VHH binders against IgGFc-binding protein (FCGBP). Designs and how they scored, part 4

Target 1, 184 residues: IgGFc-binding protein (FCGBP), of Homo sapiens (Human) (q9y6r7r2070to2253)
Amino acid sequence: AECQAWGDPHYVTLDGHRFNFQGTCEYLLSAPCHGPPLGAENFTVTVANEHRGSQAVSYTRSVTLQIYNHSLTLSARWPRKLQVDGVFVTLPFQLDSLLHAHLSGADVVVTTTSGLSLAFDGDSFVRLRVPAAYAGSLCGLCGNYNQDPADDLKAVGGKPAGWQVGGAQGCGECVSKPCPSPCT
Key: E = the ipSAE of ESMFold2; O = the ipSAE of OpenDDE; V2 = 0.75 times the mean of E and O plus 0.25 times the DockQ between their complexes.

## First folded at step 1 (VHH)

Design k11 (framework vhh_3k1k_2; at its last look DockQ between E and O 0.01; V2 from the best seeds 0.00; counts 0 for: pae E 15.2 > 2, grease 29 > 24.2, placed apart)
Fold by ESMFold2-Fast, scan of step 1:
Structure k11 (fold): chain B 184 residues (1-184), chain A 119 residues (1-119)
Amino acid sequence: as target 1 above (184 residues)
Amino acid sequence: QVQLVESGGALVQPGGSLRLSCAASGFIFDEYAMRWYRQAPGKEREWVAGISGDSGRTSYEDSVKGRFTISRDDARNTVYLQMNSLKPEDTAVYYCATHYSDWTLYDYWGQGTQVTVSS
């Protein structure tokens, strides 16, 4: 199943729940809540959002994938480029035949041999494809992947902002200082 | 591998000035907020100043406003803290910090640099 974040941004979870969210902080997009299912890869995907001209809407600034003890970052600041552990790499990129990254049109696409895929167009469109092995085990903006879209935001009381991570990239005044208690 | 290396700590007289530097590596520096914290012996670590990624918007703890200035050089992956009109109560170990997405989802810290303001 595929989770999408696009435009200003619109979200579609792995279970097909649709919502809009204008947060400007860093958020957990998807990760196993209590470790991966037996035999499945562990990973974390986070997205950082920003304002572009208007304070009314936010856009994807960057997306980061943590997998195989490596960090892979895609950014709107550097479209069509990939950083692995903070260093730009030449595309196409291979990691022990486990992970492949390549250009596909405007997108940088990262794919694992297990079928996990992350794509970002360097502007506003993020797509995350997750294998069925993770069904029911995930947390984040992309939902829990249990085939029931009605409960995808239940863990955060129906509020996408509850998936904010770190607070170091907080919203508004929280961007440069620690997030105050109501900025979650 | 995320790494933060502070430098510039020294012993200075009250009223003096000092510039601290923090060299960052292992992440996309200009996308992340950078912050300075300090910790005096027996006290909690407190936030001092912060600067946002890319936009360069700054913020300060009330006791240092007008005396300290945070700035960044994204081409050199370095954040600075210019400290003016130093007071004995500014004596502390100063730490550079940033959040970089990782499995633990917490702030990364430098090793710290000692600033002592004394006659």
Scores: ipSAE 0.000, ipTM 0.324, lowest interface PAE 12.5, mean pLDDT 74
Fold by OpenDDE, look of step 2:
Structure k11 (fold): chain B 184 residues (1-184), chain A 119 residues (1-119)
Amino acid sequence: as target 1 above (184 residues)
Amino acid sequence: QVQLVESGGALVQPGGSLRLSCAASGFIFDEYAMRWYRQAPGKEREWVAGISGDSGRTSYEDSVKGRFTISRDDARNTVYLQMNSLKPEDTAVYYCATHYSDWTLYDYWGQGTQVTVSS
């Protein structure tokens, strides 16, 4: 299944639930919250959002994939670039035989042979493809992947801000009142 | 229409070998990664191995590393799983899978082939 985030930002979970979230911190996009399925890799994908020109909206600034004891970061600050463990690498990039990263148009695409794929266009569009083996085992903004879109945000009481995992000091604060709801 | 047909499953003794095949059709085979999964009775389906479409890069779950080998013949639209040193815990229905594309919303699966390892 595929999870998407784009714009200011709009989210489509792995189960197809659609929602808007204007958080400006770092959030869990997807991970096996209770451990990966048997035989599947553990991973964590986080997104860092920021305001762009308005307090009313935010955009994804960067997305980070943690897998195979490495950190892979894609950022709007450096479109069409990939950082591995904080260091820029040449594309295409290969991590052993497990992971490959390449350019596809504006996108940097990171893929594993196990079926995980992450793409970022260097602006705001994030795509996360997760193999079916993870069904029912995931959490984060992309939902739990249990084929029920109605409960995708249940773990956080319907408030996607509950998936905050970090952020700069003052992130998420309402600077100019009135502030819109973080979840619309 | 995407079609995946697994074959080669059998009853083998511990320590034996088996080669599974998956015949694919309905898409440009050599452009897409192929994967093997397995599901034992009463257990969840687990990922076993994967092979990329672009360069044939391979990966394996830890329990099968050194014993299983995934390969592909693009001319025949077939992916294989060579299984050596088989153990009773390898007993499962083995499934071939493809994402058809990197960003499809669906995984495509075959009907599976039964592998039984028993003395």
Scores: ipSAE 0.000, ipTM 0.222, lowest interface PAE 11.1, mean pLDDT 87
Fold by ESMFold2, look of step 2:
Structure k11 (fold): chain B 184 residues (1-184), chain A 119 residues (1-119)
Amino acid sequence: as target 1 above (184 residues)
Amino acid sequence: QVQLVESGGALVQPGGSLRLSCAASGFIFDEYAMRWYRQAPGKEREWVAGISGDSGRTSYEDSVKGRFTISRDDARNTVYLQMNSLKPEDTAVYYCATHYSDWTLYDYWGQGTQVTVSS
């Protein structure tokens, strides 16, 4: 299955649930909630979002995959490049037998031996493919991967902002200009 | 609503230059990335170049890097593709595109402009 975040932004979960969310913080896109299934590798994918001109919408600025005790980051600040543990590497990149990263058009594509595939187009379009072995075990904006779109935001009470894991002080969703002040 | 109109395609000799233009309307142009694609006869459409809306960051397919330059003029709602050192393999219909959508995966596309590089 594939989870997508694109545009300003639109999300499609691993279960096909569609929603809009214009937060400007850092959010959990996908991770196993309570550890991975037997024999599957643990991972965490997070996104950091930003405004670009309009304060009413946001865009995915960067995406970070944490897997195999490494951190791989793709960013609109340096398109078609990859940082591994904060250091730029040459593409194509191979981490032992664990993962491979390469260029495909505008995209940097990371493919892991665990079967994950992450692509970012250097602007705002994120695609995450997750193997069926993880079905039913995932949390985040991409949903729980149980083939039921209706419950994908249940863990956060239907509010995507509940998946915030970081971000600059004062970050948040803004759909108008000027942005409303933070809730006080 | 959204409209993209390409122009500037022509027949040129190998080693020549062309400048393509894409006039945009119906959206807030300076907020959105613009991209050029091309499609040769019998081939799938392929990405060529892109430029972001906020910082003017550019990216290019490896085969055109150093020869093509994408740029934008936000005051005129226009994106350009300067094509230098043209080769016969650059022959294609060139399209501009933007990902401007509320709830679809569709990009908006222009009608295309023909570029032919031959003797």
Scores: ipSAE 0.000, ipTM 0.176, lowest interface PAE 15.2, mean pLDDT 78
ESMFold2 (binder alone), look of step 2: mean pLDDT 81; pTM 0.829

Design k12 (framework vhh_3k1k_2)
Fold by ESMFold2-Fast, scan of step 1:
Structure k12 (fold): chain B 184 residues (1-184), chain A 120 residues (1-120)
Amino acid sequence: as target 1 above (184 residues)
Amino acid sequence: QVQLVESGGALVQPGGSLRLSCAASGLTFSSYDMRWYRQAPGKEREWVAGISSTGGSTSYEDSVKGRFTISRDDARNTVYLQMNSLKPEDTAVYYCARLEGYTWYDFQHWGQGTQVTVSS
């Protein structure tokens, strides 16, 4: 199943729910909030958004995948490049036999051997594909992956429905002025 | 621009029923998915029920399914939560929300809430 974020930005969850979200902070896109299913990889995907001229809409600035004790970052500020633990790597890239990253057209695509896949076009389009093994175990903007799109906002384990991470310092900034709607 | 006002909360005995109302004013109501949330003392706010903008899809938290029914009357800009077979565990402040995003704080319009207490 695939979760998408595109444009200014529009979201489609793993269960197919569609919504728009104009936040300019860093947000949890997807993670197994109560631990991964037995035999599945633990991971966290976050997105950081920003304004680009217009303060009425936001765009994806970067997307970060934390997996195998490494942090992999894709950003609109360095299209067609990948940072691993804060250092640019040469594509195609392989982390042992577990994870591969390569260029596919405009996209940088990161794929794990378990079938998790993250792609970013360096401008506005993020795609996250998650194996069926994670069904029902996920939280974040991509939803809980339980095949019911109407309950994607359901908080799990008493966690809040808000998915902001990083506090106010995680908010995107306009080059000419601060965020018009500060993060809370 | 948009205001939501919840009403209908009361003290009821276990097994009782209540109907909550959420009246919206401001921008058009019929274009938005509507949700009911609740917050019990010492707990975080949790989702209870949802209804799509067309009214064709409804969804419920597992513990209320079969007991609660969400509905809407777009001509009156109102969403309702019919609560039957109430349990002490349903005691909470109930909020309605118009969803414009995914996170609780972002671009959602909330009401002040209405208190429901289920006690003998």
Scores: ipSAE 0.000, ipTM 0.127, lowest interface PAE 15.5, mean pLDDT 70

Design k13 (framework vhh_3k1k_2; at its last look DockQ between E and O 0.01; V2 from the best seeds 0.00; counts 0 for: pae E 11.4 > 2, grease 24.9 > 24.2, SAP .674 > .668, placed apart)
Fold by OpenDDE, look of step 2:
Structure k13 (fold): chain B 184 residues (1-184), chain A 119 residues (1-119)
Amino acid sequence: as target 1 above (184 residues)
Amino acid sequence: QVQLVESGGALVQPGGSLRLSCAASGFTFSYYAMRWYRQAPGKEREWVAGITGSGGDTSYEDSVKGRFTISRDDARNTVYLQMNSLKPEDTAVYYCAKSYDTEYLFDYWGQGTQVTVSS
């Protein structure tokens, strides 16, 4: 299944639930909440959002995949670049036999041999593909992957902001008050 | 309604230069990344260059790096592609695109402008 985030920002969960969320902090996009299924790799994907042009809208500034004891970061600040553990690497990039990263047009695509795939276009469009083995074991903005879109945000009471995992000081606050209504 | 109108395509000799323009309307231009694509006869459409909504970041296909420059003027709702040192291989219809519309999750395209590089 595939989870998507784009624009200001719109989300489509792994189960197909659509929602908008204008947070400006760092949020959990997807991870096994209670550990990965047997035989599957543990991973964490987080997104950091920011305002662009208006306080009414935010965009994904960066996406980070933590896997195999490494941190892979893609950022709109550096389109078509990949940082591994904070250091820019040459693409295509190979991490042993487990992970490959390459350019596909504007996208940097990170794929594992197990079927996990993360793509970022260097602007705001994030795609996360997750193998079926993770069904029912995930949480975050991408939902729980249990084939029921209705409960994808249940764990946070229907409030995506509940998946905040970090952010710069003052994140979530409007620079200029009062805060305008978020765009949809 | 999103509208994209490309212009500036022409016949030029190898080594020549062209500047393409794409006039955009129907959306908040400054919020969205813009891209140029091209499609040569018998080939698939390919990505050429992109610029983020903020205008702070640009990216290019490897074959055009150092020769092409994408830029934008948000006040005029226009994205540009400066093409220098043109090669016959650059011959194609060039399209500008609004990347990943929030409603449809795809690029909007103009009608394109023909660029022909030939001696």
Scores: ipSAE 0.005, ipTM 0.233, lowest interface PAE 10.2, mean pLDDT 88
Fold by ESMFold2-Fast, scan of step 1:
Structure k13 (fold): chain B 184 residues (1-184), chain A 119 residues (1-119)
Amino acid sequence: as target 1 above (184 residues)
Amino acid sequence: QVQLVESGGALVQPGGSLRLSCAASGFTFSYYAMRWYRQAPGKEREWVAGITGSGGDTSYEDSVKGRFTISRDDARNTVYLQMNSLKPEDTAVYYCAKSYDTEYLFDYWGQGTQVTVSS
């Protein structure tokens, strides 16, 4: 199943629920809530948003995948490039036969041997594909993957903003202005 | 090579106006947020104003809000700080800073430009 965030941004969860959310901070897009299912990979995907010209809507600034004790970041500030643990790598890229990344049109696509896939076009479109083994075990903006879209926004307080992570440091306001602790 | 060069600093009387410029090279200017900072003798460096790469958001330190205006000209790779109603307390060396690729961290690159507000 595929979760999407696109445009200003529109979201489609793994269960097919559609919603709009104009947050400008960092948010948990998807991760196992209580650890991964037996035999499945543990991972965390976060998305950071910002304003672009209009204060009425937000856009994806970057998306980060934490997996295999590594951090992989895709950003609108460096289209068609990938950072692994803070260092730019040459595409196509391979990590210990567990994961590879390559260019596909405008997208940088990261895939794991288990079928987890993350793509970002460097502008606004994020696609996350998650294997069926994770059904019912996930949390975040992409939903819980339990085949019931009505429960997908069940965050702290039942609001998309409840999935905020990273404090004020990830918020769009911190770009033009230093935020008081923890934003520098 | 990233290079930022500040200019426009001068001696002005209280109530005067001044426009600072920061010429940038070595990076795709329109992709990055820019900020102005200042440092007075014996004081820590403080943030003054900032503008996003999209140009859609500007922010100011409370003491300069309403008096200073930050703007950018992406075709000229330049960020500006228009300073009006200058006060003696605005006396400082002014620095411009570029965001890193991760936008919440910033670097200073030039020697700055001296602004002195005195009669």
Scores: ipSAE 0.072, ipTM 0.584, lowest interface PAE 5.2, mean pLDDT 76
Fold by ESMFold2, look of step 2:
Structure k13 (fold): chain B 184 residues (1-184), chain A 119 residues (1-119)
Amino acid sequence: as target 1 above (184 residues)
Amino acid sequence: QVQLVESGGALVQPGGSLRLSCAASGFTFSYYAMRWYRQAPGKEREWVAGITGSGGDTSYEDSVKGRFTISRDDARNTVYLQMNSLKPEDTAVYYCAKSYDTEYLFDYWGQGTQVTVSS
């Protein structure tokens, strides 16, 4: 299944739940809550969001995949480039037999042996595809992957901001008035 | 290393109140959401309440909404859970948790503190 974040941002979870969320901190997009299913590779995907000219909306500035003890970052600050462990690498990139990264138009696409696929268009559009082996085991803005869209934000009481994993103090505050209402 | 230490659990009568504390160390506390979970005997661990790292936005599981209040003191690296109007179904071990980050693959849990609500 595929989770998406695009625009200012709109989200659709792995279970098809749709919501908007305008936070500007760092958030968990997807990770196994309590370790991966037996035999599956552990991973963490986080996003860092920012305002761009309006305080009413935000955009995905960067996305980071942590897998195989490496950190892979895609960013709007350097479109069509990839950092691995903080160092720019040449695309196409291959990490042994574990993962491959390549350009597809504006996108940098990372695919893994575990079946994960992460794409970022260098602006604001994130796509994360997660194989069915992870069903029922995931946390984050992409939901729990249990084919029930109604419970995807239950762990945070319907408040996507509960998935904050980082960001500067005050990053979730609205500076302008009126502020957007939180998603439900 | 990340450490979370819960305290304040006790035996209390129905309708009573308790305040739980969670002392945190080993990370930049103000940058992370903090959460309380609970686990009753024979049941899965369930989320109770959460509070964001900045702004202090709070959220609650439906059955505790209006009775429990989560708060944080960033200067003391401490999260609190004020529990009012306690009911027997609130009996559980309560755990605080740090949210995920890119350096750690899982939430960190404390050792837990026992809350028992009985006449």
Scores: ipSAE 0.006, ipTM 0.274, lowest interface PAE 11.4, mean pLDDT 79
ESMFold2 (binder alone), look of step 2: mean pLDDT 82; pTM 0.836

Design k14 (framework vhh_3k1k_2)
Fold by ESMFold2-Fast, scan of step 1:
Structure k14 (fold): chain B 184 residues (1-184), chain A 123 residues (1-123)
Amino acid sequence: as target 1 above (184 residues)
Amino acid sequence: QVQLVESGGALVQPGGSLRLSCAASGSTFSIYAMRWYRQAPGKEREWVAGISWDSGSTSYEDSVKGRFTISRDDARNTVYLQMNSLKPEDTAVYYCAAEQGYRYLDWSEYDYWGQGTQVTVSS
């Protein structure tokens, strides 16, 4: 199933629920809540948002995938490029046989042996594809993947802002006061 | 900030109908997801219904599915809860909530809540 974030940004969860969320901090897009299912890899996907001119809406600044003890970052600040552990790599990129990253049009596409796929066009469109093996095990803005789109507002904890990570430092000047403890 | 004011709560007989309204103030109402919650005396506040910013998705607590309908009118900055086939167990204070998040200013990362409106279902 596919989760999408596009534009200013519009979200479609893995169960097909649609919503807008204009937060300008870093948020958990998807990760297993209680560990991955048997035979599946653990991973974390986060998205960082920002304002672009207008203060009324936000846009995706970057998306980060943490998997196989590595951090892979795609960003609107460097379209068509990939950072692995903070350094740019040459595409196509291969990490053993476990992970492959390549260019597809405007997109940088990352695929894994777990069947996970992440794509970003370097501007605003994020696509996350998650294998059916993860159904019911996920948390984050992409929902719990329980195959009931009617209940996805409940599935995201009722608060998209509740998936914020990184505290105030992860925000694009979106908070006017220091983050209280605990913040995220 | 978004201010929410619920109205429409009343005493109704079992099997009756009632429509609750939640009026919001603010220029950004149309980008919020809206939810209804209820709280009976001595009970936890429970989620009842939700509607996405674009009205493309609605969701309901299992006990109210088929009886309650949530809708919104962005031109009037109002969200509605149409309640049909009311039962005594629907007696509660009903709260409206706006999911905020596009402005992380003044610690407004929390939902905005109204003051509530009392619904009583009894003969």
Scores: ipSAE 0.000, ipTM 0.137, lowest interface PAE 15.6, mean pLDDT 70

Design k2 (framework vhh_3k1k_2; at its last look DockQ between E and O 0.03; V2 from the best seeds 0.00; counts 0 for: pae E 15.6 > 2, grease 24.6 > 24.2, placed apart)
Fold by OpenDDE, look of step 5:
Structure k2 (fold): chain B 184 residues (1-184), chain A 118 residues (1-118)
Amino acid sequence: as target 1 above (184 residues)
Amino acid sequence: QVQLVESGGALVQPGGSLRLSCAASGFTFSDYYMRWYRQAPGKEREWVAGISSSGSTISYEDSVKGRFTISRDDARNTVYLQMNSLKPEDTAVYYCARDEWYYGMDVWGQGTQVTVSS
């Protein structure tokens, strides 16, 4: 299944639920909430969002994949580049036989042997493809992947902000008051 | 049969305009990310522009920003590249490609020649 985020920002969960969210902190996009299924690799994908041009909207600034005891970060601040453990690497990049990263136009695409794939266009478009083995075991903005789009945000009471995992000081607050109403 | 066919390539003067078309067949066009590439003589093939399946995400390489516009017409199974303010360095064979990002660029057209010369 595939999860998408784009624009200011729009989300489509792994189960196909659509919602908008204008948070400006760091949020869990997808991870096994109670451990990975047997034989499946553990992973965490997080997104960091920021304002661009208006206090009423946000955009994904960066996306980070944690897997195989490594951190892979893609960012709008360095389009078409990849940091592994905080260091820029040359693309295409190979981590043993476990992970491959390459350029496809504007996109950096990271693919694991386990079937996980992450793409970022260096602007705002994030795509995450997750193997079926993770069905029912995931949580985050991409949902729980149980083939029911209606309960994708249930774990956070329907409020995507509940998936905040970090952020810079003052994140989620307006830079200047009064705060405008979020645009959709 | 899955196929992409480019057209519209021509000889034009510097500062001129040209519109390329890429007609798709044999697959659900609206489901795919489409890209334009180009290859100049003696150079490697390089990415030029891309447009997502929904058309909501568009990207360009830096050298063509502000001059080229990519668009798509799903009803006609066609992706376009409007090229304005053409320069001699834009001379190349232009290729259309289907990008299934998980599997990569899996379908290519035959290319169309664009020549910019006085």
Scores: ipSAE 0.318, ipTM 0.711, lowest interface PAE 1.3, mean pLDDT 93
Fold by ESMFold2, look of step 2:
Structure k2 (fold): chain B 184 residues (1-184), chain A 118 residues (1-118)
Amino acid sequence: as target 1 above (184 residues)
Amino acid sequence: QVQLVESGGALVQPGGSLRLSCAASGFTFSDYYMRWYRQAPGKEREWVAGISSSGSTISYEDSVKGRFTISRDDARNTVYLQMNSLKPEDTAVYYCARDEWYYGMDVWGQGTQVTVSS
């Protein structure tokens, strides 16, 4: 299944639930809530959003994947580039046999042996594909991946801001990761 | 301590009916969404049905709509799955799960086998 965030922003969860959310903090996009399913790799995907002129809308500024004890960041502030653990790397990039990153048009695409695929167009469009092995085990803006779109925001009372994990002033500090309690 | 125990699984002919029960203990049952999942041999676990804590929101996987009915009895701490018009493709181990709203499904039962065979 694929979760998307695009535009100002529009979200489609792994279960097909559609919503809009114009927060400007750092949010949990997807992570296994209580550890990954047996045999699946743990991961965390977070997004950091920003205003870009209009205060009525926001955009995904950057997306970070934490997996295999590494942190991979894609950002609108450096399109078509990738930071691994805070250091720019040359694309195409290979992390042993675990992970590959490459350019595809405007996108930087990260593909893992665990079956995750993350793409960011260097502007605002993020796509996350998650293998079916994670079904029923995920939380975040992308929903819980239980094939029921009606419940994807219930963990935060229908309010996407409940998935905040950090951000600038006016965004609470968050100490629990990768799948924290709301940071308020 | 926190437990879910499924029962009611059986061998049944196509077109038949079964009612599964999931008895809950060790938590405030009325506060939680409850869900049914199933897993056929060689396949991944898939969602079947869900019911909100109040019972007012109910949802089903497309392949079971109109045939399966989820319900709950908070006085007995039990969630049910009434399965009608059973088909061979419904053969699976059926699990109930507690939906921990912040983290997804955090408690699972041991499962009950449903076999639909002529």
Scores: ipSAE 0.000, ipTM 0.125, lowest interface PAE 17.0, mean pLDDT 79
Fold by ESMFold2-Fast, scan of step 1:
Structure k2 (fold): chain B 184 residues (1-184), chain A 118 residues (1-118)
Amino acid sequence: as target 1 above (184 residues)
Amino acid sequence: QVQLVESGGALVQPGGSLRLSCAASGFTFSDYYMRWYRQAPGKEREWVAGISSSGSTISYEDSVKGRFTISRDDARNTVYLQMNSLKPEDTAVYYCARDEWYYGMDVWGQGTQVTVSS
């Protein structure tokens, strides 16, 4: 299943639920909350958002994937480039035969041999594809992947802003409130 | 103290019926979307049914539609799964889960075994 974030930004979760969220902090996009399923890779995907002129909407500034003890960052500030552990790499890129990154049209696409993939167009469009093995195991803005197509959910303690991570770096609204930890 | 406990699992013949119960404790049950999942031997956990906190939204996996009915009794802090026209392929451990929405399924029961066999 695929999770998308595009524009100012519009989100489509792994279960197909649609919503809008105008936060300007760093947020958890997807990660296994209670450990990955047996045989599946552990990972964390975060997105950092910003204003672009208008204070009414936000846009994706960067997307970071943490997997295999490495950090991979894609950013609108360096379109069509990839940082691995803070260092720019040449595309196509391969990490230990487990992870490949390449250019596909406007996108930088990161794929794993297990079937996880992340794409960013360097402007505003993020796509995350997650294997079916993760169903029911995930949390974050991309949803829990519970396979339920119904959209009547009650936000008890949870809301999009609750997925904020990384503290108050560039987030005025986070200065006076604790930012949630990544899922445990 | 937050806990879900399933019961009702049994051995039944094909075509039989069974009712599973999930008793919740340690939280305000009426505030949460509740779900049933199952896991057959050698397979991944599969979503079966869900019911919203209000009871107004109910959903099912395609293979159980028309055969299974999810319901809740907030006065008893219990969610139920009525299973009719059981088939051998329904054999699995059935789990009750609390849906914390954006935080995912954060509480799971221990599971109850359902076996459909002649």
Scores: ipSAE 0.000, ipTM 0.170, lowest interface PAE 13.8, mean pLDDT 74
ESMFold2 (binder alone), look of step 2: mean pLDDT 88; pTM 0.893
OpenDDE, look of step 2: ipSAE 0.205; ipTM 0.623
ESMFold2, look of step 5: ipSAE 0.000; ipTM 0.126
ESMFold2 (binder alone), look of step 5: mean pLDDT 88; pTM 0.895

